VH-VL binders against Acid phosphatase 1 (APS1). Designs and how they scored, part 19

Target 1, 240 residues: Acid phosphatase 1 (APS1), of Solanum lycopersicum (Tomato) (Lycopersicon esculentum) (p27061)
Amino acid sequence: TENLNSHVFPRPLIIEYPEKQLRDELKCTTWRFVVETNNLSPWKTIPEECADYVKEYMVGPGYKMEIDRVSDEAGEYAKSVDLGDDGRDVWIFDVDETLLSNLPYYSDHRYGLEVFDDVEFDKWVENGTAPALGSSLKLYQEVLKLGFKVFLLTGRSERHRSVTVENLMNAGFHDWHKLILRGSDDHGKTATTYKSERRNAMVEEGFRIVGNSGDQWSDLLGSSMSYRSFKLPNPMYYIL
Key: E = the ipSAE of ESMFold2; O = the ipSAE of OpenDDE; V2 = 0.75 times the mean of E and O plus 0.25 times the DockQ between their complexes.

## First folded at step 13 (VH-VL; framework fv_cixutumumab)

Design s3 (from s1 with heavy chain I52T G101A; at its last look DockQ between E and O 0.01; V2 from the best seeds 0.00; counts 0 for: pae E 19.5 > 2, placed apart)
Fold by OpenDDE, look of step 13:
Structure s3 (fold): chain C 240 residues (1-240), chain A 122 residues (1-122), chain B 108 residues (1-108)
Amino acid sequence: as target 1 above (240 residues)
Amino acid sequence: EVQLVQSGAEVKKPGSSVKVSCKASGGTFSRYAISWVRQAPGQGLEWMGGITPFFGTANYAQKFQGRVTITADKSTSTAYMELSSLRSEDTAVYYCARVSAYDYGRYPFDYWGKGTTVTVSS
Amino acid sequence: SSELTQDPAVSVALGQTVRITCQGDSLRSYYANWYQQKPGQAPILVIYGKNNRPSGIPDRFSGSSSGNTASLTITGAQAEDEADYYCNSRDSSDNHVVFGGGTKLTVL
């Protein structure tokens, strides 16, 4: 038994900042923490004073490191699962900010500071050029290799099915079992309700939702919750 | 092939206890839960409770709460059902059945043991 | 706890179609599972979920639901289909299960 008292922890680097800037940084760090832990909801836009913070986070190493850690943990979990013999074990992935990154779009729209524009975002989606999140692609391939059936459950409209499929394939995603988009009957539903209903349908068809990866709590919470869920960070926007 | 092998028939006196075992083979154990269902002579099926060995958590029908104990040993892939304070009305065939460990209350019992006859008589 | 009700007995002529119905409040929210039991044997799963058949179950067996009811339908009944049929479902409590009273099917 190694004595834990024998470990010397390094002291953190102390950087001096102007008082106002330090205060804003602390406010924004705290804000990000509470929104990511679903302790602050709903919210429409990021705080004005946190515009630079969110930008620096999204384009800096912090976002990538957190995505990597979440994906790594998900991968280890996936490997530890004793899959059934019936091929009914499922892993669910969201698409936006989960498999595909819309950061190029949000870089032109102040990283969540602007009120969401459906028209402009649709134009972006229709381009079909969203890049893959690398660590998510790795996880995606791993769960397929392990024998999971992959379901893609996205809030995108059915009208964007073709472009979404093309984008996913071009980004390196293949062999999903089913891609689910919002139909005409799903309009007006919250994401939580919509995705819950879709998960319920999977369960009623005999599938077991073993893993679920998404950047929004609305991807993970509600009915037929996964055996284990993985929340990817996204401080740019909140979806109910 | 998945098989659930149950312990042999039991004859018990009123007031005593009985413990029935159910050993799973031919498949995975940790991915599934075991439920216990009994059937009195000429009567229907009655759910008693179930256990998810992975979590070690058991649920019981209200009728049997306080009188039934369901346990599982992951190392031997065996589930147990102990019923205490036996009465003549407890005379029945007791079945174990496999069900998905994921919200097993909603999923079907896809494999069944052959049943264990428990007779309670003075 | 929720209760499921079934007709105690039904008959069907050989080669004809019969529907066995299960009724209960839980069925408004959950699908029923159906089991076949022959004398001296353990129950066998025949239908589950919306309309799923386990491997080895003939395609003449099908499931449906409406309102607070679920139904097992045998299209083209065979002599070997004579048995007791039970429905079960989740009740209002988490991971609790309730069975119907069973239906004895006679094939004429």
Scores: ipSAE 0.000, ipTM 0.505, lowest interface PAE 11.2, mean pLDDT 90
Fold by ESMFold2, look of step 13:
Structure s3 (fold): chain C 240 residues (1-240), chain A 122 residues (1-122), chain B 108 residues (1-108)
Amino acid sequence: as target 1 above (240 residues)
Amino acid sequence: EVQLVQSGAEVKKPGSSVKVSCKASGGTFSRYAISWVRQAPGQGLEWMGGITPFFGTANYAQKFQGRVTITADKSTSTAYMELSSLRSEDTAVYYCARVSAYDYGRYPFDYWGKGTTVTVSS
Amino acid sequence: SSELTQDPAVSVALGQTVRITCQGDSLRSYYANWYQQKPGQAPILVIYGKNNRPSGIPDRFSGSSSGNTASLTITGAQAEDEADYYCNSRDSSDNHVVFGGGTKLTVL
């Protein structure tokens, strides 16, 4: 028989969303996994059907637990290494989404649904207020304590050196050996090419690249790769 | 159609315990969390805790930590909530609700039991 | 602990539009879900996530969110919409749940 009003009918008669929501979340969990394992590249924006998933992942415990686990594993590796006495063992860190979080910027730009806008991102960078990723700061401090040289290798432009240094120091990062940014000659290079060339230069100077922490495969792949690489999750954007 | 059938009303003395059951039918029991929510007379809804039957793990609101135990029996598709050291302010209707996923906080409570009235008479 | 604040009571004239609000810090990060409860009955889900309606919920019910605030909107309010309305969401630091205090909607 038919229900005549809502106070007699305390439950939805038919609801599909529990199963649909689970299926939709599995689609997005699957998408994130294949992106993070470098099995879906290149891409420019997150899938629209995954926007809520990415937001919940980034602002909830999922992202934090994953970046913490990656940094913990990197720390265990760093402690296991027998460093040489020559001061030539290096740990490389990327900056954006590795040491400094741009989540405040991306929360205003739909967590990766918007095609990257380098002009608007540069305005955010010029504020110099990006917070540290806490577990990355801990790893950073630990590798320094262990005796590694620490090189920061970023796709940020040399024009932003001053504000980048200020931001890093205010966020708690001190005492790096080198901070390497894109120069004029790096205009138009992919991140993979740029970072490979700078790692080549490190090896030519006699450094051993023991560890490398980054959020993008372009931070880690290419020539003169580290002995171990540690990929931090970042489903919001992809850099070739 | 998913249905949650709760045990009958209880009258209890202060200091005693009550155990309310919630039997699920019409869906896959182990795929969803079960939450317990109470409502005192004339008051609002208050989350007490929940359980994820697949993992067997329970979480409790801080207010009830130490007094509430939530369990599940997958073989009978039944969740249980036991509240100890009862006081008069525990007089309430106790609802079980299915969460549409394993994470109580991010997902809605999509199906509710009819409620179990527990009266704690001093 | 995260708290969700609702106005205790709201009135609407028959056929008019009403908004019921829910405010809290966790709503900057998580969606609110909305439940309707009639006297003597169990709650039912009416809106979840951003603006999803379960099957059987009239399309006059909608949801929205901005900043730390979520809203349930009822357009063309009808007499049967008179009920208590609750929001819930996640505690910002734990896998816990918080409910708002509820809003009694009176349809005039």
Scores: ipSAE 0.000, ipTM 0.399, lowest interface PAE 19.5, mean pLDDT 86
ESMFold2 (binder alone), look of step 13: mean pLDDT 90; pTM 0.933

Design s4 (from s1 with heavy chain F54K F55Y, light chain N95D; at its last look DockQ between E and O 0.73; V2 from the best seeds 0.00; counts 0 for: pae E 9.1 > 2)
Fold by ESMFold2, look of step 13:
Structure s4 (fold): chain C 240 residues (1-240), chain A 122 residues (1-122), chain B 108 residues (1-108)
Amino acid sequence: as target 1 above (240 residues)
Amino acid sequence: EVQLVQSGAEVKKPGSSVKVSCKASGGTFSRYAISWVRQAPGQGLEWMGGIIPKYGTANYAQKFQGRVTITADKSTSTAYMELSSLRSEDTAVYYCARVSGYDYGRYPFDYWGKGTTVTVSS
Amino acid sequence: SSELTQDPAVSVALGQTVRITCQGDSLRSYYANWYQQKPGQAPILVIYGKNNRPSGIPDRFSGSSSGNTASLTITGAQAEDEADYYCNSRDSSDDHVVFGGGTKLTVL
């Protein structure tokens, strides 16, 4: 037994992992992380190489799990707050990608590969058929039940007030205390400036902005920031 | 509805300390800030500092830094202002006021105590 | 620069309109709040922000703001409006508070 040699023992000598494919997948998860932590602003489209990643994230469980977690954390914070006795504690919600999903629009527009088209998006808005984000609706109902004033602060135009109200009500949102849209005086302002000026007005009226839920950093940053902010993920677009 | 009840008048000697209390009722103490404002005889209002009882954080006007200590007891809904090393020019009425938010300069003082007279004399 | 300047005294005839002003660099960035104080009494809030009136304050009281100046206007002045009026605002450099020197309103 005598004398053995190595060629009589067949076995795999090298196992090769698809290292290039794995690196490409991690590139997109890494990209999304730095987008959501506000380290890549500004930008206009998602990276071409991440198109499939963004689609799978948005239509699969990843997006849902993340928005559910953000809304759950916001709900726990809301329950921890001792409300004032003057009815001046406010929770602000953005509308698009915060309460209403425009995923049906973006599924027809390559999930963020197309540069934003105001005209085409306005046509979608005018249909009034955007579905609710379920966990946001749950949070919305909870903060109302706890006694917060609920203000909806959106970059949508005043010309779309009627269809926005109709869409929100059909999606299950009722009893907000204010719905604030861009007026004619707001034309040309960045979202950060517009949202900041409207929050300044709330503070001047004596409201305390306790919570603020939004999908864009422009919803949350600027002047008169909320006591706590809750950023919902949205890798499909960026608003300055 | 909302009331701020302050402790009674005090007569103090130079170099001593005074501690004034301010008990809030008829509202949610922990969701507001409390400011302290003094008014010397024949003079205007002067902000001394304030506290946010929920977080226990106090802020002091530069003029009083090092001499004033402001505290709050959430369990009794009471804020306190202690002024040390008293001088004759500290003779004044000392008011507490509720601030309708956590930025003392942006939010109004919507409810005031009746004031506590502190007289500093030998 | 954090100082707020008010005229020390102003008079108005009964039923007439009077404007009390408050000037300071901080008012370019922040609104003023206005307080009424009668002799021997604590101040009360009468106007806050640009033109917000607390419940219980008569609608003859209003506020305005332009540049570095805030104004308290009393239309149809009444005898009970005779009081000292103070503005306050935020110190531009921090979240501290500055008060104006006060304006004594005399109703004739």
Scores: ipSAE 0.006, ipTM 0.601, lowest interface PAE 9.1, mean pLDDT 89
Fold by OpenDDE, look of step 13:
Structure s4 (fold): chain C 240 residues (1-240), chain A 122 residues (1-122), chain B 108 residues (1-108)
Amino acid sequence: as target 1 above (240 residues)
Amino acid sequence: EVQLVQSGAEVKKPGSSVKVSCKASGGTFSRYAISWVRQAPGQGLEWMGGIIPKYGTANYAQKFQGRVTITADKSTSTAYMELSSLRSEDTAVYYCARVSGYDYGRYPFDYWGKGTTVTVSS
Amino acid sequence: SSELTQDPAVSVALGQTVRITCQGDSLRSYYANWYQQKPGQAPILVIYGKNNRPSGIPDRFSGSSSGNTASLTITGAQAEDEADYYCNSRDSSDDHVVFGGGTKLTVL
């Protein structure tokens, strides 16, 4: 047994900021905490005073570190699962800000400060050049290797199936069992309702939803919830 | 191949108890649930209850509550059903079945034992 | 407690199509599973969920649902399909399992 007293914690760096800037930093850190823990919802755009904070977070080491920690924990959980003999154990992944990063798009759109423009975003999606989140790719490969069936459940429209598939494959994602996009009948539904219905359908097909990874609470909550869910950080936007 | 092997036929007196076993092989015992279903001569199937061996939690049909006990031993991959205060009406074939998920309400019974005949007579 | 009702007996000519129906309030919210039982044998799962066949079950077996009903359809009935057929589903109120009364299928 390791002695906890043997661990030396580094002293935090003391950085002086103008009082107003320090206040804004604290406000924004607190804001990010409550939105990520689903204690503040819904919200349309990030607070104006948090524009710089969100940018620095998304492009800095903090975002990557948190993504890595969540993915590592998910990986450990996946390894601990006793899989059935029928091949019916499922891991669900969202796509946007889960497997693929849209940060290049949001870097040109003030990281969530601007009101979402579905036309401009569609143009970005149609380029099919979104990069992979590295730690998510690692987890993805791990759960496949363990024997899970992978379902990709995204809020993207069916009209973008081909470009989404191409983007995923180019980013290194392969061998998913099923990719699910919004059909014509799904338009108008909340993400929570849409994804719940799709999970219900999986259960009725005999699948067990063992893991679920997504950047939005609407990916994880509702009916037929996973045995364990993993919330990736995303302070840029909120999907109901 | 997944198999459920049940204990042999039983002949019991009214008022006594019977305990039937169901041993699973060829699969992952802890990943599934086990249900018990009986069938009286010339009658339909009747659900008695079930257990999730991984957690040890059992559910019972209201008709049998207080009279039936369902248990499981993970180390031997065996489920048990004990029915007490036996009556002539309890004469039936008793089946164990594997449920392909922990939520037996939403998953099918994908494998069945061959059944155990229990006869209650004075 | 939810109940599932089935016709006690139906007949079908060899090579023809027959539909066995299960009715109950729980079927408004949940799918039915279907089991085939021959005399002196244990039940066998033939259809589950929306319309899923286990391995080894012929494709002439199919499932459907509408309102508070679920149906098992045999398209092109064979002599070996003569058996009792049972539906089951989740009890909407207490998460228990309920079986239908069974349907005896005779192949003529």
Scores: ipSAE 0.597, ipTM 0.849, lowest interface PAE 1.1, mean pLDDT 93
ESMFold2 (binder alone), look of step 13: mean pLDDT 91; pTM 0.943

Design s5 (from s1 with heavy chain F54I F55S; at its last look DockQ between E and O 0.24; V2 from the best seeds 0.00; counts 0 for: pae E 8.1 > 2)
Fold by OpenDDE, look of step 13:
Structure s5 (fold): chain C 240 residues (1-240), chain A 122 residues (1-122), chain B 108 residues (1-108)
Amino acid sequence: as target 1 above (240 residues)
Amino acid sequence: EVQLVQSGAEVKKPGSSVKVSCKASGGTFSRYAISWVRQAPGQGLEWMGGIIPISGTANYAQKFQGRVTITADKSTSTAYMELSSLRSEDTAVYYCARVSGYDYGRYPFDYWGKGTTVTVSS
Amino acid sequence: SSELTQDPAVSVALGQTVRITCQGDSLRSYYANWYQQKPGQAPILVIYGKNNRPSGIPDRFSGSSSGNTASLTITGAQAEDEADYYCNSRDSSDNHVVFGGGTKLTVL
């Protein structure tokens, strides 16, 4: 509630110019840019004309290179932090498109072109076969080694706790301090609100949120923001 | 150990300005926010404002807005509080305090300076 | 702006338990932090968050909250606990802080 608006990030004015016969590639590149920089939101599906662009991006080297770069920077930051001796310094990770990749699912669902299907996605989640994002796994291991407490904060439902744990373990993730999923009381909340509340609770327990990695702005923004946040790319979908 | 060393006592005339410094040592300056709190003789603690040195963003209590300026120099790990248009009611001990995070609206003040006495007298 | 209210003074017998309470609308959303101040000294953090004690603070100090109130409890008060105690919390405004009026604790 009142805890949500601890930091205000003004959005720049968007000036629409008359559509010149610009190539779809340029249109989609600029669209991805403004989406990833949180200058265009919310959106429900990717633009139809950008279907091929998003696919090529997600399966091509661009996505991997960007994730690698973000993770590398996060790793350097983590190393530079002078951690306290009380074990209260925390790194938060989202799960979907952060630690685990749902690309196999979205490859069958046109990479964000289709309206999100909760039922079909749940079936995918219940398979527990999502692969790890390699660079994220590396970062995950690094922050653990440095002495950070790792919190996993995901929008997944509590009913999927077991399968999520199994998937994470099989993917190579272990030794998290706490895994947080949506409970019954969290239904109807936006991701921003939900995750803000959970971060607030962490702070109130005496933890310092030093790093935060997520693919959605709703993972990073709101109250009790991290000292530094790292936005992983995800042009397939937007979660408010 | 973290220490906050404040500048010495000040005697000022009404209408003048005072600038108090707070040098932090024993920790990372940029990782934490600095708050300024004053206490008039026989009175309670009053928050004046704070700054996040890493970003340079300062916030002020409404009571002092327009009259107080809080700054920070990361290179010297020093925070400053300047209060202008001094009046007798501004006579107080002024404390700087380190916040155990960058959100001084939520995180506690875990280390305090010894205070700087500012006396405003004709 | 938000306000925090404290009783101006409370007393406790040596070895007994005392609770100092802070009340305000902001406490519905945020925890209070508690500070001890002795005459001529700077305040010292004694409790923060849900119920966290900084290093060096005796375990007789504890914190709790309910509704729009926060409380500092000293279980087994000692003579050295005689001091002024202040609560603070977040104001309704972003990244603003408000202090309670303070409570003078006398140990009898």
Scores: ipSAE 0.249, ipTM 0.694, lowest interface PAE 2.2, mean pLDDT 92
Fold by ESMFold2, look of step 13:
Structure s5 (fold): chain C 240 residues (1-240), chain A 122 residues (1-122), chain B 108 residues (1-108)
Amino acid sequence: as target 1 above (240 residues)
Amino acid sequence: EVQLVQSGAEVKKPGSSVKVSCKASGGTFSRYAISWVRQAPGQGLEWMGGIIPISGTANYAQKFQGRVTITADKSTSTAYMELSSLRSEDTAVYYCARVSGYDYGRYPFDYWGKGTTVTVSS
Amino acid sequence: SSELTQDPAVSVALGQTVRITCQGDSLRSYYANWYQQKPGQAPILVIYGKNNRPSGIPDRFSGSSSGNTASLTITGAQAEDEADYYCNSRDSSDNHVVFGGGTKLTVL
């Protein structure tokens, strides 16, 4: 006697659809994870298939929630530190994608799909209208209130000092103790080398680098590293 | 005003150990590091090692590795240096010094204890 | 593994200028710190970094550095400046300290 089994009828396509949808959703979330853990080779653009994912992450709640979580952890660390009695405890902030958001620029440049265009980016910077990252402004104000010296260490050029100061002040940042930009002697250096050399100079001047907030591993790694480092998410671009 | 108060002079036999204390006042003990420096009679200053009290991390000069142990007690603001297997050559004044940061060679030793004389004789 | 070399002795006439030097490869990368030690006393910091003076150190003390050499200069030497002077700096490869051998300054 003969059994009828499911192999003589088409299998329900429902099984295929849920599996395909799950795989598509995981492609880009897993890509972002390995990007943010510094596990990929240096790269110039995001994968084309992840363009919608990166946009949704950056403009939706995900990016903000992660920024908030990192900034809250940094604030708790800052409150836990007993400052020295000589006023030489420093918190370092990067500027771009750490204090100021260039998301308006990147929204017009496909959120990282386009190879970086320094001419067009300079035009954006020269407008001086980048908004603050809200949780970073909160952290900035908290570390000042706690008594840290605040140093801003940016890969922006000295030629943009005036507009950078104007933008920072209009965005709500006041009372930093130093603003350090790339000079002509820094031409051709990687960001890791440039940032390391400037941190070395801070230490040689007698400062203790207690905290460091940045969106790129090049902000945090190298010589004279902070006692504690806080990496902000940024899947749109990579700086070596 | 920062003060570093060291324990009193010691006379020790060869082969024994000595433990010197260094109590800090007038500053935030956990925010700075402590170095230990010795000076034999008529000789120069010699770095032995140091400790970062907040983490408990200690570093030792190669010459003293295996014989020196440096510790800190944050609750009493006191650092300790213990030197074992003493020899006559270890007769010296032992200083503690506050280091104004966690890289002992890049930050100055801005306050020094008055020294503890250790004499090793049979 | 680095060494810092100092001349063992230097003399200066009262009121005159003297320069005490400290040489070593680590000084190409790091500034020296300078300590004064009088007989029977603990060292005190007199100059650190490029040319920073702690509170209480007279302005006749200054520091400079070039290449592999750091210098401590005392412009109008006083009798009370007669002391041993030590430099220290970082060992380039370790979180370790190297001291120079010391310079005995005699004020004549």
Scores: ipSAE 0.013, ipTM 0.605, lowest interface PAE 8.1, mean pLDDT 89
ESMFold2 (binder alone), look of step 13: mean pLDDT 91; pTM 0.938

